# VH-VL binders against q0aze0, part 103

Target 1, 268 residues: q0aze0
Amino acid sequence: MKIILVNNRFKENTEKKAQEIAGQLSALNVEVIIDNGLDEPYAGTVDFIMVLGGDGTMLRAARRYGQRAIPVLGVNMGTVGFLSNIEINELAEYLPLILREEYSLEARMMLEVAVFQQQSLLTRVFCLNELLLRSNSPRMLSFALEISGQKLEPYRGDGLIVSTTTGSTAYSLSAGGPIADPQLDAFIVTPVASHIINKRPLVVSPEREISLHLLEEREAIIGIDGQIKMDFGAENRVLIKRAPHPLLMVNLKAKPFFTSIDRSLQRQ

## First folded at step 4 (VH-VL)

Design j4 (framework fv_ragifilimab)
Fold by ESMFold2-Fast, scan of step 4:
Structure j4 (fold): chain C 268 residues (1-268), chain A 123 residues (1-123), chain B 113 residues (1-113)
Amino acid sequence: as target 1 above (268 residues)
Amino acid sequence: QVQLVQSGAEVKKPGASVKVSCKGSGYTFTGYYMYWVRQAPGQGLEWIGVINPNSGGTTYNQKFKDRATMTVDKSISTAYMELSRLRSDDTAVYYCARGDSIAVEGEFYFDYWGQGTLVTVSS
Amino acid sequence: DIVMTQSPDSLAVSLGERATINCKSSQSVLYSSNNKNYLTWYQQKPGQPPKLLIYWASTRESGVPDRFSGSGSGTDFTLTISSLQAEDVAVYHCQQYYSTPLTFGQGTKLEIK
C-alpha cells in the first residue's frame, strides 16, 4: 500500500507529526510519500491520501491530487474545520479501518479554471472552494459575466466569487452567498461589494460554463482557494467548468454538517 | 474604504495583562486573516500571531505562545490580542494587520495596518 | 526560523539618483510548486505603521509609484528606487512569508544626501 501524507509546512510541529506518522505507517509495511507543499505533486500511483492539518491543507491536497480519484482523508490537528473527518488523537483508532479499506466515500465537486490571454491558454488549475476575481487597486472593477453563452448585464464592484457547494461556507458565505449542502453539485456565483443594487448570488447547474473578463483596463487578481494568485487584465479571460473528477473524501465517522454550520453561525 | 482602528495607548505594571482591540470596517471582516505584529522602540518588526476571524483558529509565534491570546468578536468586527505576564521588554507599538483572503494559514503579506497601540510597561 | 538580513543599515542618496537596498534570507523563500518568492517590502515613515510596497518579490502594490521595483529570487533580493524623491525618506523592511514564524529584516534607513 502506498499513502501520500500531506502536511502544512506553515503550521507549528506539523513536520514532526508527519514524520512520526510516516514512521508508524512504515512499520506496518506501508510506503509513505510526504508532501509538505515544497515539491511538485507526486507523479506515481498511490492508494490513499492522508491530509494532516486544517481546511487550508485539504484545499492544497485537493488542488494537487483531487483529480486522480484517490480516497482523501482529512485529519484535523486541533482546529475545528469543515473538511476534516477525524481528529489526530483518533488516528490510531481508525488506522486499522483505513488499511482494510473499511470506509465510505463522499464525492465533492471541484472547479476547473482555465485562464487565457486572447486565444492562448496560460494556465489550468483545479480547486475545491472557489475562484475569486478581485480588484488589486483602489478602483472598482467593471467586468462581464457569461453563463453558458448568455451575456449578463455588466458587473461593477470589487469582484466576484464562483464557488462550489463545498465552498459555500468559505469566502462566498462571507460575501453574502447561501449555505449549500456540500452533497449537491452546483456553482454559486456571489458578487463582492457590488455597486449595483439587486445583484444577487446565483445558483446554477454544474454543467454550465462560466466566463469572466474585464470591460476596462484595471489591475485585478484571480485567486484560487486563496492559495494561488494570478494577475488578471483586460486581455485575459477565465473559463470555469465543473472539473472532470470530484474529490473523493473518506468518511470514517458521521460528520454533522448542518448542526456544525448552525453552531458556527450562532457563535460570536 | 478599508480601515483598521485600534484601541488607545496603555500603561501597565510588570506582571499585568494588556488587551488590545482592532476593529475592521469597509470590508468583509470574516473573509481575511488578522495578524498581530509589534515593534519595540528603535527596533524591527516582530510577528506575534495570526487569527482566522471566520473559524477562530490561531497560529502563534512560539516566543509568544504561552502569554498571547488572540480572539475575535464577529458581531462587532473586532479582533483582540491579549498579552499576559508583562515585562518591561514588552514595551512596544502593537499593530493589527489584515492579511489576504482566508484559505491558507500564514502564507500572505499585510495589505492594511491599524494605526498602532503603544503599550508601555513600567514599574 | 528564517533569518532576514538587510544591507546597508542606512543609506544616503541624492535626489533623482538610484537607491538600492538588499535583503538576504538564510533559507530559500522560493516555492517550487508555484514558482513564487514569498518576499515582501514595506515602507515605514516615522510615527506611522508600515505600508506594503511590493509582494511576491517583484509585484508592486496598487498605488505604489513605478520608481519602486523589486527583484531577486531564492535568497537574495533587492528593492530599487530608480529616481529618489523627498517623500521616499523612510525605513524599508523586507519580510518572508514562506514559513512560520514570519520574520522581518532589521530595516534600512533611507535618507537624502
Scores: ipSAE 0.000, ipTM 0.448, lowest interface PAE 12.4, mean pLDDT 85
Fold by OpenDDE, second read of step 5:
Structure j4 (fold): chain C 268 residues (1-268), chain A 123 residues (1-123), chain B 113 residues (1-113)
Amino acid sequence: as target 1 above (268 residues)
Amino acid sequence: QVQLVQSGAEVKKPGASVKVSCKGSGYTFTGYYMYWVRQAPGQGLEWIGVINPNSGGTTYNQKFKDRATMTVDKSISTAYMELSRLRSDDTAVYYCARGDSIAVEGEFYFDYWGQGTLVTVSS
Amino acid sequence: DIVMTQSPDSLAVSLGERATINCKSSQSVLYSSNNKNYLTWYQQKPGQPPKLLIYWASTRESGVPDRFSGSGSGTDFTLTISSLQAEDVAVYHCQQYYSTPLTFGQGTKLEIK
């Protein structure tokens, strides 16, 4: 068995813990790779991904490795979030189950985000939470939203979020989007604007495609999972699809999603 | 100073089409949306639609969606509104008016207006 | 569609007297998030296009005399001319821009008594 440990090099406690766990696993004749936030993801094959940290680390792991259809376990290290399954102090207890592959998997839909300049592809990214389009100036954006070729009325506001159901408890929620069941596959399209009247979030089938482009010559930014940022202008277009592969999240411990929402939100 | 100058009066037969022009000056033409509003004799104002001169994006009143076509020529800072399948109740003064953006979420009042174009539809 | 209804259709007021025009919307044009009323008033003199007078229900456009004022909230709005002048003879229009389609009142003709 080969396991990759994903941690955050900027959080010393997670790095130290990764080293400790690596030692323990090595002692059990398990091959271990540590990814602490290197520029390039590990290119080799792995059997299991263990994320040490919070939701941010999970999002990074998902972007880097989610398309490989590898089981991903979130191990929380003292943070509040929705993407961890067990606590760090529980890892020793569940380690035998992990090594014996005695766990269930929960498939979480990811986004495939493609950003174009005219006809040229600039970047393609798979992400777990959301894509954000927002203004890079005090002025509101005017942009076009298309869903499966259907052109909606132009949007005007600070921006727009296209989120997975997993991402519904992230930035989309802060912008007034609905909380979605993570077991449901859907796009959530949430406007971000101070003067939006009667503009409701949209729940869109994962079978549809979403396209965005600016209607005016203004500077904007594309954000992905709150961690990737790129400039977005009038010459750019973004296409959003369901990723061809879901993130396979390991379930070692049952988590009551709906009963924990209020508690989690109160801590933020 | 901001000016919107429209084309001259038109007389049309029922079933015909009319195309009204509106030239903007004294401001950045592509920086403001162009609205079209008409007023039948002795009646109130009626919104027809709006166009983004920069992108060409349009939004129409559903009442006119199948008959009205708005376009722009940015090179000469001119907006056009064409109304097809004319009938007698289309007789009105047609106005272009400068506004901020399309629909609902911003300041969609009109600070400058064209002088109006009388379109008469009679058999 | 939001229907705008003005009252009266016409009125005559003596010079120097107060003129009051009402506008009612079929639904509220008050946005709760910013507490602004998406309502504007225009003045239209014979042979001329409308002229912007009031926006956000109560804010005067630049150059508009102080005798003009807008008031109201939700569904009921009023345009007031505190002291009617000869140059104020016109048709006045209210307009909502809360939602599309944009809609206007039928207009109110103001004359001198």
Scores: ipSAE 0.000, ipTM 0.458, lowest interface PAE 15.1, mean pLDDT 91

Design j5 (framework fv_ragifilimab)
Fold by ESMFold2-Fast, scan of step 4:
Structure j5 (fold): chain C 268 residues (1-268), chain A 123 residues (1-123), chain B 113 residues (1-113)
Amino acid sequence: as target 1 above (268 residues)
Amino acid sequence: QVQLVQSGAEVKKPGASVKVSCKGSGYTFTGYYMYWVRQAPGQGLEWIGVINPNSGGTTYNQKFKDRATMTVDKSISTAYMELSRLRSDDTAVYYCARGDSIAVSGEFYFDYWGQGTLVTVSS
Amino acid sequence: DIVMTQSPDSLAVSLGERATINCKSSQSVLYSSNNKNYLTWYQQKPGQPPKLLIYWASTRESGVPDRFSGSGSGTDFTLTISSLQAEDVAVYHCQQYYSTPLTFGQGTKLEIK
């Protein structure tokens, strides 16, 4: 059995805990690879991925490994997040179940984001929460939005978010998007500070292809899961579609989404 | 005084390719979308594609995607449409047409048209 | 693809009388949030390129005579020439620009009776 431990190198306590857990797993004859974000993703075959940290660490793990169809378990290291399933102090109790593969899997859709310059592919990335197109200056953007070849009225505003249902509680929520059950597969298209009165978020089929490009030269950026930022200009276009594979999240104990989101919203 | 001037008529054999040019004048060439449309004898209009002359970015009608190539040369304010592997049913008048301003609009109605280029495909 | 269907294929009208040309889209070209119909009409005389007459279903292009008017919404559109003149003999085309691929109707040939 080979396990990747994903942790955050910027959190000293998390690094020490990762080393401790690696020792425990090695004592059980499990090979451990530690991914603290410094190097390229591990290229070899693995049986399981354990993410030690908050939602940000899980988003990084999903970007790096989410398309490989490997079970991914979120282990909370402090502040409760939406993407963790067990607490760190529960890990010892659940290790036998992990090693015997006695757990269920929950599939979470991901986005495939392809950025082009003219006809040339610049980059292709996967993400769990969202793509954000936004202005990088005080001036609003003018941009074209196409959904499955249907060109909408030109958008003028500060930007646009294309989100998964998992991402509905992240930046899309802050921009006025709906809360979506992550068991559903859908794209949520949420305008950012649109000057069009009564502009509303759209919920569309995950089988649709979404494209964006600027209609005038502006300083803009593409943001992915709040972790990757890329310059975006009129010479660029982006294509967004459902990723080939969902992220396979490990479910060791019931985590009621609606009760969790309700509690989190009360704290705001 | 906006004007679009296209290259002259062409006669091609089946299997050959043709490249039609369209030179814009009287406006900022890189500021407006350029569209390509064809019309077979006695038939309706058929959209081939659009190019952004500033970026070179293109969108093709799927029907033509594997055979059509649109390009621009900004230094001479000229757009090109090349159609390969010609068949007899590609015989048509090919038009370039100016769309609206890239800076303010995504409107795809055509305010100025070239005079048309007759392409005849026969043996 | 949105299919545009014009009717009739040809129409003969006496000088000074009203001419009516219809255009139907297979899918709505109305964007409800701005209440705009993404529909144009073009006039094409023999041997000439098309000329823009009407955009947004009902807005006349500058320089187009006021006898030309467009109406309709969603999927059903009409071009009306209130008092036909000899110079109006042409083929008229409708086009949608709501989605790609951009599509045109088959054309309606207008002749003098």
Scores: ipSAE 0.000, ipTM 0.366, lowest interface PAE 20.0, mean pLDDT 84

Design j6 (framework fv_ragifilimab)
Fold by ESMFold2-Fast, scan of step 4:
Structure j6 (fold): chain C 268 residues (1-268), chain A 123 residues (1-123), chain B 113 residues (1-113)
Amino acid sequence: as target 1 above (268 residues)
Amino acid sequence: QVQLVQSGAEVKKPGASVKVSCKGSGYTFTGYYMYWVRQAPGQGLEWIGVINPNSGGTTYNQKFKDRATMTVDKSISTAYMELSRLRSDDTAVYYCARGDSIAIAGEFYFDYWGQGTLVTVSS
Amino acid sequence: DIVMTQSPDSLAVSLGERATINCKSSQSVLYSSNNKNYLTWYQQKPGQPPKLLIYWASTRESGVPDRFSGSGSGTDFTLTISSLQAEDVAVYHCQQYYSTPLTFGQGTKLEIK
């Protein structure tokens, strides 16, 4: 059995904890690869991915490994997040179930984001939450949105979010988007501070392809899961579609989505 | 009807510059990319660059980056490609070609071509 | 840069017979996310600009006769003319648009014999 432990060495000194867990797994004849975010993703085959940290660490793990159809378990190291399933102090209790593959999997859709400069593919990335197009200056953007070849009336405002259902509780929520059941597959298209009052969030089939480009030269950026930032100009175009594989999230412990969201919203 | 009409043939001496024009008609000029491609006598096609007529944004083949300049004049639906410091091996037919719609993702073919402009570089 | 290589350089085919032209890319031009091959075929007659025949490796441009077909995936592509007509005498070029710089094959000259 081979497991990847994903941690963030810059958060809560989790590298030492990852080493301790790796030692425990090795004693059980499990081969362990530690990914602390500094090197390229491990290229070999593995049986399981254990993410030690909060939602940010899980987003990184999803970007690096989510397309491999490997079970991914979120283990919380502190503050409860939406993407973790168990707490670190519960890991010893659940290890036997992990090793016997006695757990269920929850599939979470991902986005594939391809950014072009005219006809050249500049980058292709995957993400779990969202792509954000936003102005990088006080000036609003004018941009075109196309859904499966259907050209919508131009958008004017600070930007646009294209989100998965998992991402519905992230930046899309802050911009006025709906809360979506992550068991559903859909794109959520949420305008950011639109100057057209009738521009509403759209819920779109995940089989659609979404295209964005600027209609005027402006300082803009593309943001991916809040972790990757790229300049975006009028010579650029972004194509968004459902990624080929969902992230397979391990469910060892009941974590009721709606109760968790309701609790989070009531705190503020 | 979509048409791309290019300027006439040019004869230049080595070291000179040439500026070829391409006028689009029958479509929304700012809605489609404009590409420049050349073909030396008896040789294959070679891509020079592409320009977005709406923004003026350009991408050049690195081979031509230091000598080629692409521009547009939206008021007359005309694109230009200027090649400086000409050499004898720049003798070629230069084509403009219309690419995919700026709004449509994932389609990158040249659906309409200009008639070509022969540029001869000789002393 | 992606290098495009065509074979043969020249081909003579009798009227009504099948003509087959091959194109090989040095790297895959299949974009796995949309499962599309970023490969086009152009026809060029003497003294004329190239004319688009096929895009996405196998999709015929509007107005192109159905005797023209494209096939292949990844690195190996074929243009087929099922029943050659006199008007098909031309040089045929493949092109990749997977990445810049955009690159073309050297061309295949098709003659009737």
Scores: ipSAE 0.000, ipTM 0.383, lowest interface PAE 18.9, mean pLDDT 84
Fold by OpenDDE, second read of step 5:
Structure j6 (fold): chain C 268 residues (1-268), chain A 123 residues (1-123), chain B 113 residues (1-113)
Amino acid sequence: as target 1 above (268 residues)
Amino acid sequence: QVQLVQSGAEVKKPGASVKVSCKGSGYTFTGYYMYWVRQAPGQGLEWIGVINPNSGGTTYNQKFKDRATMTVDKSISTAYMELSRLRSDDTAVYYCARGDSIAIAGEFYFDYWGQGTLVTVSS
Amino acid sequence: DIVMTQSPDSLAVSLGERATINCKSSQSVLYSSNNKNYLTWYQQKPGQPPKLLIYWASTRESGVPDRFSGSGSGTDFTLTISSLQAEDVAVYHCQQYYSTPLTFGQGTKLEIK
């Protein structure tokens, strides 16, 4: 078995813990790779991904490795979030189950985000939470939204969020989007400070495609999972699809999603 | 001063198409949305659609989406509205009107209007 | 679609008297976040395009005489001319811009009695 440990380079405690865990696993004849903010994702094959940290670390791990259809376990290290399954102090207890592959998997839909410059692909990324389009100036944006080739009326506002159901409890929620069951696959399209009054969040089938482009010569930015930022201009367009592979989240113990929402949101 | 000057009256037969022009002057043409509104004789006003002269982006009243086409020629500060498959109930005065400035929030009312173009559809 | 209904369809008022035109929307055009009513009034004289009079339900456009006033909130709005002048003979239109499609009332014809 080969395990990659993904930790947060900006959190010293996670790095230390990763090293400790690596030692323990090595003693059990498990090959371990540590991704402590590597410049590029580890290119070799791995059997299991263990994320040490909070939701942010999970998001980064998902973007880096989610497309490989490898089990991903979130191990929380003192943060509040929705993406960890066990606590760090529980790892020793569950480690035998992990090594025996005695766990269930929960598939979480990811986004495939493609950003174009005219007809040229600039970048393609898979992400777990959301894509954000927002103005990079005090001025409102005008942009076009298309869903499955259907051109909606031009949008005018500060921006737009396209989120997975997993991401529904992230930025989308702050912008007034609905909380979605993470077991449901869907896009959530949430306006950000729309000046067209009746703009409501849209729940869109994962089978559809979403495209965005600006209708004016303004500077905007694309944000992905709150961690990637790109300039976005009038000559750019973004295409959003369901990722071909879901993130396979390891479920070692049941977590009461709906009963913990209020508690988690109050702490954010 | 801001002026919107439209093309002259048109007489068309049912099934034909009509293209009305609207030339803007006295302001930055690409800085404001151009709206199209029509008024049948003795009736109220009806919104057709809007175009961003800078980008060419459009949105239409669903009622006209399959028949109306709005375009612009920025080089001569002119907007066009073409209506196809004309019928008798399309007889109206068609207006272009300047709306809110691009990137300015939520003011979809019209401060300047063209003089109107009468389009008569009769067999 | 938001339906705009004006009342009356026509009215005659004596010079110097108050003229009142009502406009009702099928749903509220008040935005709770900014507490603004997305409602405008136009004046249209024969053979002319509409002229902007009032926006945000109660704000007069520049150059509009003080005798014109807009009031109301939510679904019920009123255009008032405090003292009718001869030049005020026209058709008056209300319009909502709360949501697309933009919609207008059917118009009210104001004449001198």
Scores: ipSAE 0.000, ipTM 0.450, lowest interface PAE 17.4, mean pLDDT 91

Design j7 (framework fv_ragifilimab)
Fold by ESMFold2-Fast, scan of step 4:
Structure j7 (fold): chain C 268 residues (1-268), chain A 123 residues (1-123), chain B 113 residues (1-113)
Amino acid sequence: as target 1 above (268 residues)
Amino acid sequence: QVQLVQSGAEVKKPGASVKVSCKGSGYTFTGYYMYWVRQAPGQGLEWIGVINPNSGGTTYNQKFKDRATMTVDKSISTAYMELSRLRSDDTAVYYCARGDSIAFAGEFYFDYWGQGTLVTVSS
Amino acid sequence: DIVMTQSPDSLAVSLGERATINCKSSQSVLYSSNNKNYLTWYQQKPGQPPKLLIYWASTRESGVPDRFSGSGSGTDFTLTISSLQAEDVAVYHCQQYYSTPLTFGQGTKLEIK
């Protein structure tokens, strides 16, 4: 059995814990690959991915490995989040279940994001939460949004978020988007500080294709799950669609989504 | 406009604690990491820690881990940094600074800074 | 910990002339997978907080004049001001964000000759 152990390179405690867990797994005759974010993603075949950290570490793991149809377990390292399933102090109890493959999987949709310069593909990436288009200056953007060939009236404002349902509790929520059941497959399109009256978040079919481009030259960026940041100009276009494979999240214990989000919102 | 407004200057005795506040406005407070950095007079900048205002999760510089406590109050968009068991060498201007969005985890440069809070520790 | 060392500690340059400030890291801050240097430059005027100038070693922050440029890779970085203006008098700090703890150089004071 081969397991990738993903940790946060910016947190010394997660590196030490990753090495400790790797030693424990090796003693059980499990091959371990540690991915701390510093090297290219491991290219070989892998049976399981264990993510040590918060939601940000899970987003990185999903970007690097989410399209490979490999079970991914979020193990919380002290920061409560939406993407972890167990706490680090529970890992020893659940390890036998992991090794015997005694768990269920939750499929979470992902976005496929393709960024073009004119008609040339610059990059293609996958993400679990969202793509953000935002102004990188005090000046608002003017941009075009097209959904499955349907051209909407131009947007004016600071930007736009195209989110999965998993991402509904991340940046989209902060921008006024709805909270969505992560078992629902949908795109959530949320304006960021729109100047146009009645521009509301849209919830659309995951079979739609969404495209964005600037209508005038501005300093803008494209952000993907907060971990890829790119300059975006009038010569650029982005195309967003449902990724070919969902992220397969490991469920070892029940995590009540709605009561969890409700408690988080009570503290605002 | 994005603005971080910190509490006023403080004078403390050695052994006391100080709690500095940082109120964010003009942006979604829970969407961005909040960093704490200090600068002793005439010296360079020193990182204390970072807090995720949405979750309350923290990461500290090990030098400060046993004395520093970072918290947030989402209802008033305010972050706090408390430093206990103060020594004379804790005399510094303490800054809060906004990091990248929480969704942009892993990019730890500071785009907006508070005005700073001078903490003087003297006997 | 990654130690950041700036040189010189203090620099005097005439108006309209080029100013060059150096920053060295004790370890490489170049991430091989994305070929990015996790290095920033800040400008700090007396009595004010630092202001972001450059991130990713060479990307200029929005609103920063084009006379400011960053260069270098791995362990050796340079901030250049191509034509010094009076308002550029400040202390300049480099910072790495490659690993925790986040660390800063000691600062370089830039003065007019």
Scores: ipSAE 0.000, ipTM 0.440, lowest interface PAE 14.4, mean pLDDT 85

